# Designs tried in a protein design chat: VH-VL binders against c7peq0. Part 5

Target 1, 252 residues: c7peq0
Amino acid sequence: MHNKIYNSFIDRKAKGIKSFAVLIDPDKVNPADIADLAAKCTAAKVDYIFLGGSLVITNHLDECVQQFKTLCDIPVVLFPGSPSQVSRYADALLYLSVISGRNPELLIGQHVLSAPAVKKSGLEVISTGYVLIDGGAPTTVSYISNTTPIPSDKDDIAMCTAMAGEMLGMKVVFMDAGSGARKPITESMISRVASQVSAPIIVGGGIRDAEKAYLNCKAGADIIVVGNAIEKETSLIKEMADAVHAAAPVLK

## First folded at step 1 (VH-VL)

Design c3 (framework fv_inotuzumab)
Fold by ESMFold2-Fast, scan of step 1:
Structure c3 (fold): chain C 252 residues (1-252), chain A 122 residues (1-122), chain B 112 residues (1-112)
Amino acid sequence: as target 1 above (252 residues)
Amino acid sequence: EVQLVQSGAEVKKPGASVKVSCKASGYTFTSYYIHWVRQAPGQGLEWIGGINPSGGSTTYRRKFQGRVTMTADTSTSTVYMELSSLRSEDTAVYYCARGDYYDSSGYPFDYWGQGTLVTVSS
Amino acid sequence: DVQVTQSPSSLSASVGDRVTITCRSSQSLVYSEGNTYLSWYLHKPGKAPQLLIYKISNRFSGVPDRFSGSGSGTDFTLTISSLQPEDFATYYCLQGTHWPLTFGQGTKVEIK
């Protein structure tokens, strides 16, 4: 196994450089639109393409990964909803443990079942402490995962959960309000978590405009991931990427 | 015996479209991918893309994206490759080939069609 | 795209000669699970290409044992131990590890 993608997370964070990721659900994207989407991501200087979703079918995932790998040079990182969402052609896998919940299957059970296939794939594995935050409405993630999200105003619970994940050896922390969230994660919560963890922090869910992406970076997020908003308006890719990149320090 | 039989030679004007067929026999059509490879005069072999006849999923090389469309008809065990907005540099022999590089153990193009010459002339 | 370079681009040989063709890739062709997707094809004008060797050294069904493949990582070789009249052709290597699939430029084996 190699750490090329994880090392890019660490190196960028150390330099104060903020990263923007576009989340694509292979089951929702029209294959005819992938070339245009890849071109827009390249032109906008998107840092990572996250592929996955709670209901992704494996055959669509492989096709989508191969198309993006052919059409652009942006790293493709799997954001899997299940053990079956593994494609050997991707650059890395976010190996999600839902540490905000108390479902043993999502903490370790499903990982035991997927481990042989993941090892055989040779993918770079990035252990990820996934912290689900209440986005104001039931999401596909919370419904399918059968876990209770952390309340949106319980900053210290999110902070302690992320710290525990880091101390247990997780390489990154993913704070997610989930697909279809009515409200994004607050700057207060992001700042509270960032004050106590050194691991790269990925923040997603409910981010609908460039201002919120910028403010989340200023609060301490290292990687901003956006899916639903850009599915509705692809011109947001450039606006969001610019805002995220603008949050980097001016001093070198 | 495995066979891939392609449609006959085509002569087209610049800007036109061409659709080449590849009919498979001697095996279970939906069990293998079909790829397309071309060779322009005096040039080497160039991979264009592939299709999974089970479900119809496709992958295309970047330079052909937006101009190439691959489809499969399981009732006739036939794969089609349509190339639009033809240019003189598209003049080439086009081959279909059976393979499983997409989702399986990486076995190569083991059986090939006889080739279809497509000439684009002004 | 992974660059695949063959050497030589052409050679002249006589029936009975030992012929060696080299294929070099710009990146390692070892996939994560340990397999190396490097194959060799024979191509004659007016005919379809034919598979000779797959996964570096495995001879395809019906291919004569005078054809052999070797190599690892980025450097690969096709050897014809005793050239026959039907072997005068252009030979191509193909890498299948990285997308898009890429062929070498070809090596033409001509009668001396």
Scores: ipSAE 0.000, ipTM 0.418, lowest interface PAE 17.8, mean pLDDT 85

Design c4 (framework fv_inotuzumab)
Fold by ESMFold2-Fast, scan of step 1:
Structure c4 (fold): chain C 252 residues (1-252), chain A 119 residues (1-119), chain B 112 residues (1-112)
Amino acid sequence: as target 1 above (252 residues)
Amino acid sequence: EVQLVQSGAEVKKPGASVKVSCKASGGTFSNYAIHWVRQAPGQGLEWIGGIIPIFDTATYRRKFQGRVTMTADTSTSTVYMELSSLRSEDTAVYYCARTEYGDYGFDYWGQGTLVTVSS
Amino acid sequence: DVQVTQSPSSLSASVGDRVTITCRSSQSLLYSSGDTYLSWYLHKPGKAPQLLIYGVSNRFSGVPDRFSGSGSGTDFTLTISSLQPEDFATYYCMQGTQFPYTFGQGTKVEIK
């Protein structure tokens, strides 16, 4: 385990450089299309490839990771749907603790079970305070009171949750509206969180165009992650990457 | 094509527990929620609760809290609903139903499982 | 809890008739996102319920054009423009804006 990828998050944030990540679900991508995707990501100067989602087959994950590592130099970061979704060939693992909720299994329980395998893998582990925000989906589950995720307009609850996660030692805050979110996280909420935390802030879910990616960066997001929109239209990779990179300071 | 297949009918005595399974096929198991809805004889549809498999978190209607548990096994694409301390009024057909993240309704349903609680 | 009430509880109709079913909620179903989570289902004896309409007015895949939904806030309507033989069933509305999710009591559409 080492901190190469985490240090890249910190160093880029310190310089005001914004990062763009493409989220790819290994179970949804056709293996024959990976070379084309890798080439498009390279041409667009994508900063990170996030691999994860609904994957259950570990051997398929390994194959997908190895293909990207062979075809491009972009770091591959695992965004796991379960503790068993680990590939030793990746550059890092986002080790998610769902701090927006009150389920002990998602806070620490599943981590206890996966820790020996994760350590044995040699992966760089990035402890991640995962904050689920309501993207307009009533199918989401209660974490705090009678509703999960955190309501989309409760900026202070999201802010306090992220602050607590940082104070408890989480290296990164991930604000997620969820897969297939109808509405992305508001700039107001991102700004409130960014005003009180120093950790890198990853924002994802419901981002469908370059303008929103840019505005989220201006609000204080350090890394923008997009999956669903790009899965439907790969031409968006360059447009979104350009917008994210344009949000950086003009100073060299 | 998404298909939900439930376990077979159960007959239980008052005070027993029942565990009903719902196996998903076609499509991605972990990117949707599975809910449980029942219909008692002569009554309408009643929502019991739902689970999001990727987060392994469940929400229950208050009247079932302490008696119902929903779990997911992603390796077999199966969701379970366990109802304990059974009463005669728990006699019903139990359905599992799917919602996809970002969708507004229960788009696919299991065939139903009849649970009979009799003395 | 949000209460959902349907009217009528039952009706008799003939093939070709226009059928209208109403659904009223005790509270607005408009969510903070601007979306309204109101769906309609068709249920036949011995079969699982089937989704007809979601998000007030969107027809689910494969649902015939004769089915339409409308409404806002607390008042919603399902309309069948020309009843077909396969449409004799019980219809339910459901709100998903607030936990717990609640169904209306159902409307039975029977042959005259």
Scores: ipSAE 0.000, ipTM 0.397, lowest interface PAE 19.1, mean pLDDT 83

Design c5 (framework fv_inotuzumab)
Fold by ESMFold2-Fast, scan of step 1:
Structure c5 (fold): chain C 252 residues (1-252), chain A 120 residues (1-120), chain B 112 residues (1-112)
Amino acid sequence: as target 1 above (252 residues)
Amino acid sequence: EVQLVQSGAEVKKPGASVKVSCKASGYTFTNYYIHWVRQAPGQGLEWIGGINPSGGYTTYRRKFQGRVTMTADTSTSTVYMELSSLRSEDTAVYYCAKDYEWELLGFDYWGQGTLVTVSS
Amino acid sequence: DVQVTQSPSSLSASVGDRVTITCRSSQSLVHSYGNTYLSWYLHKPGKAPQLLIYKVSNRFSGVPDRFSGSGSGTDFTLTISSLQPEDFATYYCMQGIHDPYTFGQGTKVEIK
């Protein structure tokens, strides 16, 4: 299996380069808008397009992946709501284990069921320790999966969970406040996690403006992912990408 | 082998600023917060704030917000604390201290202290 | 801010005495996953503070076995089973779970 996308995460982190990802839900995006969205992402120098969502009722994934791959050169990374939601046309798959919870189906069970299909797809698989943080609103993951998110002020639980995921061999840590979060993950929590793990850290959920994206990068996030805010206001793509790219490590 | 070495004593006039340094060695500098704690004459220990050297993220106690600034230089493994608008009440020994494992467990290694005297 | 209060504020003791110092917090220091984040420090004038105990009862590396910590929730105790000459100092408890970090006001252990 190839590691092109994962190597880009590691190489960029090693250089202190921050990455911006746009999260697109195939079930919410209007197919007629994809060309405009792809052009805006290209113009803004978006680093990754994450495709996925917590619940896919109609399978539009393959069509959506193919359209983005045809219209732009930005890598397409699957962020699946279920391990069975895969498209062989994507560049990589974030193979999410919800390590913040105690649901064995989300820790390993569904992965066992999906593994043959994932292997057959030929996708680059990036093992991902998914840490769900309370964003002030119920998420589809927490509601459907019976998974309790880590409280927003329990920085040490998030840190220990991420460390355990890294030590268990997960390549990436994903800290997510969830779709529709009322509040984003705090800089304090991101900083505490970043101080103890070497794996690339993806942070998402509840990020509504460029200042928060920038501050999250300064706190130690390596990749900022934004979905809901961009669905409401696509002009934010350029503003947020610029802020993320400007967030070099602080020196005296 | 873990050591935190602070800069020397300072005497300042009211309204001035002071910048104290804390040089770390013997561990991976970016893995742990460095905190600043002071002790005024005849008083107890008071936490001022902390910095994550990895990203430069800072947390300050509210009463110092707006006049304390913490920075980190990863090339020299040095943390700085700058306190502005100095008052006589800021006369204290200032310590830097490293988190033990992570931020909640306490402070395992401390600098030797820097006496800052604010007098007219 | 979470208030941390020590008792007594000072005490006089002789070498060989058993000394106990108490620490009370205004809010629970128990984390939802069961750990309690209270630490104890020894401080002498002109010297840096030293970590003695972390997580209520765990002795820091190199700390003599005469030092022990106990307690739960909001009530904590530091015990020195047989006071030695180098133990005459001020002792501080600290909570690390609630921002800001807060120290007790200190307990001064003086020679009788």
Scores: ipSAE 0.000, ipTM 0.422, lowest interface PAE 16.5, mean pLDDT 85

Design c6 (framework fv_inotuzumab)
Fold by ESMFold2-Fast, scan of step 1:
Structure c6 (fold): chain C 252 residues (1-252), chain A 119 residues (1-119), chain B 112 residues (1-112)
Amino acid sequence: as target 1 above (252 residues)
Amino acid sequence: EVQLVQSGAEVKKPGASVKVSCKASGGSFSSYAIHWVRQAPGQGLEWIGGIIPMFGTATYRRKFQGRVTMTADTSTSTVYMELSSLRSEDTAVYYCARGYDSSDAFDIWGQGTLVTVSS
Amino acid sequence: DVQVTQSPSSLSASVGDRVTITCRSSQSLLHSTGYNYLSWYLHKPGKAPQLLIYLGSNRASGVPDRFSGSGSGTDFTLTISSLQPEDFATYYCMQSLQTPYTFGQGTKVEIK
């Protein structure tokens, strides 16, 4: 049993420490830029590197994971676009079940097919209740799964969905507006979910500035994930990390 | 499966208040929205408002705001709708209904409660 | 408020007929998720309303195959392919895209 990364989520949450993750798509990142990106993440004290988001996977994932593992000490967590996106060189895998939808393939079907490969990989597996929220743009998950994202203003539906996922044994709740989201998840929705869920809450999609990252942490997010904004402007890595780390914990 | 059972018919005088109950049996009561809809004689369906029982959070149609109150008792799996300052035009059959999933379509309905406001 | 209008207000038909009822909204009910937040209900005097169709085109559990929903954005249609005796009723559409939720005024399907 290996729960090093999951235990870090739990331990940091218990201490009121907020975490920042940078999301990198292995198929979109230029290999020549990885060394610079890893150095910037290290200097900014990024807590996790999430790798994923490709529709078609190649052996390039292994190369990308190994490059980051060689160049920095930040844990590498797989955030797969499909269950086949597995690299044994990573520290952990977010094993996503799309609980916001009613597609049995994304709830359990694809997991059944990928389980032997995941087990053989030796990866730490973190069961994740993935709650897709409408970000104002179609996402890869929405196109492939034909699932309905939860509307951005239906706070109580998102809350009830996250609670059900937790009660069914999901270790982590991931609220995602999706890659390329035009609008991020509201503080109201994050607060509503956080008020009823004890599991670590990851929030991502559409976060474009340090202020929003900070406000999401104040609302109750435990881990902030940023991808698109960082791809466009890498200087945001330090600004986002600083804002996330500066978020005050809830007073006991 | 979830079934909704409402309290019996009421006859009230103008200016009085009425409180209608809606009791759920089976399934997840507290986490689903329960809505109230009425139908006056010879008229169509009109949405009054809804409540999430677990949180007690209610939303009302503006014309009823200040006169309607929706509450929930999760220990008895019962939602209440209280309408005050009754007028003759409030005479109607009042239904409770469950909002289904993210669509919030009304998939399960109570049998209805006739409220008559006269004399 | 989002207004919802049905046509026709009433219709007379015989058993076996194909019946079409239209619902029009004052603004698009197509959410960025790709779904239309429009549902259809059957209502008989003395009975509670019954859900027929949700999210524009999805048939509710236990609803016969003769009922179908179609449409996009602002224009929606409920079709009954072969009217049965139990289908003589009033039909309502409802939008649940935003509060206040609003119903159409109803379409009464009567025996010809």
Scores: ipSAE 0.000, ipTM 0.414, lowest interface PAE 17.5, mean pLDDT 85

Design c7 (framework fv_inotuzumab)
Fold by ESMFold2-Fast, scan of step 1:
Structure c7 (fold): chain C 252 residues (1-252), chain A 120 residues (1-120), chain B 112 residues (1-112)
Amino acid sequence: as target 1 above (252 residues)
Amino acid sequence: EVQLVQSGAEVKKPGASVKVSCKASGYTFTDYYIHWVRQAPGQGLEWIGGINPSGGDTTYRRKFQGRVTMTADTSTSTVYMELSSLRSEDTAVYYCARAYYDFWSGSDYWGQGTLVTVSS
Amino acid sequence: DVQVTQSPSSLSASVGDRVTITCRSSQSLVHSEGKTYLSWYLHKPGKAPQLLIYEVSNRFSGVPDRFSGSGSGTDFTLTISSLQPEDFATYYCMQATHYPWTFGQGTKVEIK
């Protein structure tokens, strides 16, 4: 029924405003730490909270969403490990199709099974062309489902994959090196993809410092997602957010 | 230099549990998947499963599900493999091995092996 | 499970000989993206296995150029162009395209 979150992606991209998202795995975060984490995200002016990253989300998802919704005003967007992982309390769902692979279950099969529940949830659904890039770290979904990431230096394969996803009607392109990536996606690859697609580009995986977040934005990323580095040191939230926002500041 | 150092040999009775450690050094511990592989006397290599030290996600071979648990302690750069309900057929040398650049690309560095003997 | 079979199970060779070991899988090892996850390992008694070849034909860093891998689909070959004293070992192929990882039974290369 609504496109509030997707419209925020489009509007911010049109104005050259870069967005920072913090990725939180509901199964890995200590519930006692959520209030402190929400306060740090608010103080740092984090633009989106992405919840997800597990192969299977436990029933902690609803609790986690509700905690963030009560503790801060930052939009909560589901980044599920499965299309069936939904919470009606979130602001939107990234409905991921893994277009970098050739597994029909991850392209459409699991979506067919989850669609009735997703529709009943009332969530804003953002169709997302998920492009898994080789970051040197495995994902359980890729391993179990026989889905291979695009090699880290094959810029044109990533570009063509993203273009195809956009032409097939996907609203957003998500370039992900994966949780625990050994290396982040290169500026070269981001730039090649950004040169050929108009959809908002989300980039995540392996981003460990503010300089890389900034350079990715300069290369053409619209939204930077960081999870692993922040789990190790939450002070990085402010540094990352500042760097992302500095990449294309609004003129006063 | 990259090294994986495993705990020492264990002798266990049938029905007991064993926990083998694998301490990593010389690289960023959370950047590489760790696999566990065993070799029973006179047999070939057999894959047991793997763990992503970043976040603790695991994948086990089906025959070991319910008996194997893999964990990672990032503060000590150590991966553990615990195998319960031991049988004589679990007698083997157990290896930990670091994934080369992704989960499927092969394993570049291996621990020295831990002999686990299950006998009454 | 995908079955991986090596041939021969054992062979006798002399230093300087060309040695060929084959690995056959029960189904295609081409991954969904077009990559083939077949690797070769050298294993000596009392030592850890060593990676020789990954993704069919790529030699791991530091591995001598006498080792080469080839093949496609279900049939793969490891070749040692001129056997050296340190090469007397058991060799294993491994597929990681299909869950679970499966190893060949091993090929023992013994001194003649």
Scores: ipSAE 0.000, ipTM 0.384, lowest interface PAE 19.9, mean pLDDT 84

Design c8 (framework fv_inotuzumab)
Fold by ESMFold2-Fast, scan of step 1:
Formats: sequence, C-alpha cells, structure tokens
Structure c8 (fold): chain C 252 residues (1-252), chain A 119 residues (1-119), chain B 112 residues (1-112)
Amino acid sequence: as target 1 above (252 residues)
Amino acid sequence: EVQLVQSGAEVKKPGASVKVSCKASGGTFSSYTIHWVRQAPGQGLEWIGGIIPIYGTATYRRKFQGRVTMTADTSTSTVYMELSSLRSEDTAVYYCAREGDYYYGMDVWGQGTLVTVSS
Amino acid sequence: DVQVTQSPSSLSASVGDRVTITCRSSQSLVDSSGNTYLSWYLHKPGKAPQLLIYKVSNRDSGVPDRFSGSGSGTDFTLTISSLQPEDFATYYCMQGTHWPPTFGQGTKVEIK
C-alpha cells in the first residue's frame, strides 16, 4: 500500500508550502482543449489536477484522466461527485464523507456500495472529511442532496465538525462552498478550523481571484481548489498558482 | 456458474440503429463491469466500452462516442448496447463480457451477436 | 492510443511443440501503482474469446500449466510449453494500463 499523494499533502504542509489544484469537470471540458489546458497547468506549476464534479461523470472520466496523464506530470486526483466515480488510471481518490450533514448515504451508505470497485481500482484512497459551507447559492448542489450546509458565519460549528472528522481518522479536511457558490468561505472560518486541526485543509468554492486564494492560504488553507473561474478564464491559472505559492514562507 | 446470453443476429440498413442485449444468469452480475468488444470480418478484437450495472455508469471509446449508448436494467439482469448511425464497417460480431476481480480480465463472455449492415 | 503489436502474425506448429508469441507496446505498461495490466486471450472461430493470462503472468482459473506469461515494460511473451490439439487458435494480447484498452492484432497458430 503506498500513500504517495497523501504524503505529498503532509510533507508540503509541514514545510509551509501552499498547493494549488485546478478542478476540471470531464463532462464540461472540450477534449480539443485538454492539451492547451495541460500545457497551461504545467507552465503555471499547478500542483494537482482534481478531476470530478457534482454529477456522475464516468462516461468521459477514463479518457480525460489518461489525456492529462499523457500530457503532463501533474498528479491527477479524483474529486468524485459520488463514490462510484472511479478511474483506476488516476493517482489518488478523495474518499469524501459529508460530515457536515446528517445524511447516512453521504456519511457511509454510498461508500459501502462503491467499496468493492474502489478496492479493485488499486487507487491510493485518501479518507476525506467533507465540510459543506453555505455559499449563498439558491440551488442545492446535486452532489450534496438532502443535507444542510453549515451557515457561512458559524465558524465554531465548522471547527468542531472538522475536529470530529480528524479524531475519527479522516486524513484530510475539505471545506467546500459548493459548485456555483455566490460567496467563498471566509478567512475567519478557515483560520478557526486551521487552529484546531493538523490534517491538510483543502478549500474550494466561490474563489474568483488571486487575492482571495492568497488570503485563504494566509488564513491556514493548505490546498486551494478552483474550477468555475478557470473554466471562464484560463489565464487565471497562472495568477492563482502564483498567489498560492507566494503565501508559503521563504525557504531557508 | 454465471452465464451471459446475448440476443440474436441483426441485419440493418446504413443509417439505422441496433440494440443488442446481454442477459446474466447464475452468479453475481450487477456490481461487475460488463464490457462490449467487437470483431469485424477478418479483423482483430476491438473494445467499445463498459458499464457497471448497479451504478448505471458507462465509459465509451472516443470513436464511438455520440453513436453508442450502454444501459442496464438490474431488475432483469440485462445490459444493452445501442449503436446508431450504422455504417457498413460496423458489420461485426459483438460480444459482452464480464470483468472479474482484476481490470480488463474478462473471464465470462456472451456467445456473440452478429450485426450485419448492408445497403 | 497505445499501440500493441504482436509477432508473428501467424505460425505453424505440431502437437508437442513449444510456441512463443510476442507482444510489444508503444509505451510502458507500468501504472503509477506499479501494476502492469497485460492479458492474453485465446479465440476460436464461432466461439467467444477465453481469458488465459492476466497481469502479465497470472493464469486464470482452470487454465492449463502449459500456458505462461512473462515480460515487463513494453515487451511481453506468451509461451505454450507443449502444444495440444485444442490450442490451435488465434491468440490476442490486450493492454489495459492506458485508456482506452487496446488489443494486439492477433497471432494465428495453425497445424503444420
């Protein structure tokens, strides 16, 4: 059993190095654009490619994973909308348990159904405590159905939820405002969570500019994930990556 | 123990569509990946795609995307492969095959369905 | 797509002969976890293909000991140590390491 991707999260966090991940939805990306996108990610020194989304996307997942694996050396990590979205060609899988909600299917039920396929895949599995924060969107994301997000200003509830997830053995905490979020997670909430957990903290949802990515890193996020803004303007990849990397302490 | 039984031969005109069925009996079906592979006359084997019946999730080889659809009915333990906009080069024997405990290790196969596309 | 080339395209052999078939890939078949997904299938006219070997060297259940697989990286071999009458068939290698999975063009083993 190897933990190459998880070890990279831990090692980078220990050194104060901040990571930038680009989230790509295989069903939304034009296959003709993948080579250009991979080249831009490589040039910008993107740390991780997160593949997935809130919809079931297995129809294009394997092809998309292999295209990125062929065109660049950046690790590909699955960010599945459901535990059934598995491609053995990826480097790792974020095995998301939605600990912010009380839906048994999202806590463990769907994981039971997907476990044989996940084990068979031989993928590195990274247990992930997924904390959904209210991003102000009027539509509930399909990925997090029948669950209530934590209110955007309830820092202590988010903190306690992340602590519980860590104590239950989850290796990573993922704070997500959700796809289509009107507002990103506050620096206050990120700081509150970071003050009490040692696990790597991934933050995503509603991040639209380099300044917010930078401020989230300064607040304690270890990995910044951006999807929607990049889909609209790919030039943001370089700006976001630079801002995230600039938040790390000077080495030496 | 588990057996896969496919529907009978089909003759179609260019531009038509064909839907081939693959019914499982015996052991476990719905949680295993079912692949579709074809062989045109005088040619080798070609992978088309696969589906995991319990999830309803399918993956297709790029050259067939837009023309192929794989579906499953877990209540009847049946997988379907529908190929549209048929061309003469689609004439082939089409096989369904169950993937066992390792990736692309197809250990149980259907008997094959001959699809003939003629003008 | 990763190209898989078999050699020879055909061969003539007698019962009891040692037969070797080679499969070469255009790219290394080792995945990021160290696994190599190369399999071998036997195919006879009018019948479905049959799995012989998976993950380079593992025999599928019920496959006779005379069949063995070996190789690494880009170069793989199927060996039949003592050919039997039921072994006259076309053999295919298949790579599943890189998407999409691809088959070799086949090697026909004919009676001499």
Scores: ipSAE 0.000, ipTM 0.510, lowest interface PAE 13.2, mean pLDDT 86

Design c9 (framework fv_inotuzumab)
Fold by ESMFold2-Fast, scan of step 1:
Structure c9 (fold): chain C 252 residues (1-252), chain A 121 residues (1-121), chain B 112 residues (1-112)
Amino acid sequence: as target 1 above (252 residues)
Amino acid sequence: EVQLVQSGAEVKKPGASVKVSCKASGYTFTSYGIHWVRQAPGQGLEWIGGINPYSGNTTYRRKFQGRVTMTADTSTSTVYMELSSLRSEDTAVYYCARDLSGSYYEYFQHWGQGTLVTVSS
Amino acid sequence: DVQVTQSPSSLSASVGDRVTITCRSSQSLLHSSGKTYLSWYLHKPGKAPQLLIYEVSNRFSGVPDRFSGSGSGTDFTLTISSLQPEDFATYYCMQSIELPYTFGQGTKVEIK
């Protein structure tokens, strides 16, 4: 059956269980380091491995997915920077629509071009309303998507955008400050979005320590994604996973 | 030693359903995909579909979509293939096969012994 | 769907003969990773199929060195350098670059 990964998002959210995802950029990871990363993720009880990046200049995706699938049992979910970042080896694809922006190519255009290949891949497809938030620094997503992020203090704009995405049929809301963010998304904004949407909420970008991961979960995030901080310090994997798993949900 | 052991031969009437099992041993069950391939009398090999035992994700050849269901039971390391609305053309030997590394872009390294399904008219 | 065609559909040979089987795909089987997803299988009546060669030219463990695979893009060849009695069987190529996986129609190697 399909929808196993999405069903795990929904089931875990319903049980009040918070999930931790490690974001790996295939272009930045050394293949020799993957076994160590996989072992650390397994030991830390990481819930998902997100593979992808907003700028993929070489195609190492299939090799990277296959290595993780061989070395550990953690689900591998594609977080593509473009519709061309598809690997049949993975467990699911976050099919991103950049609903925070007004670029029709990123709302639907590129999806039209990728749909036949995605369908033939047999990948589980998870429609994702991607909400880019200003992290205080230019990000690869901002440059590549040619869209304006929502200002970091405009909680109601983020809330209305997420609500619209959910009403249009997006299964998941992804709030992202970008991997190069100087500041993460505020608890206030997460709480505002969580108060109005029932879909699982993924939050990423600029999360540098376990305390912030924990507070984001308390504010209403269901899945925390960390990439840049872990690239610099892999020992953070266990610390952040433990904090996420320890968090109690805030009432919506 | 990797082994795939299938259930025994079945004889069914047209319109019935058949469920064939494939029990895996000698490796980590969730690390490799299991595929189903059939051979009708006088015909070649035909890929039916595959399942990822870890995620439960399935992919089926279009002509079988709506008639075939593949499931995996991790507690018994067993994959099942159920084919419904049987026709005489479904008479075939059905094989389960394990891929090399648990992906859909792979090759069938290990095979079950086969299960003969006969649909009598 | 990616179509795969084998040639010939059957051939007659004697022990010690060099046998060549060809497989042609409707599109390139070269993946962006640099791998070409074409495999060869041996099938005998009453037995399960056996993997002989994967990724065009890699011999599966335990497969005798008389079996070799070659080719690129859309044209592939399986060669048996010196046919043995146990090699009389039907051979299949398979593409696995694109779903659904498709097999060639098979080549039956018969005693002359």
Scores: ipSAE 0.000, ipTM 0.404, lowest interface PAE 18.7, mean pLDDT 85

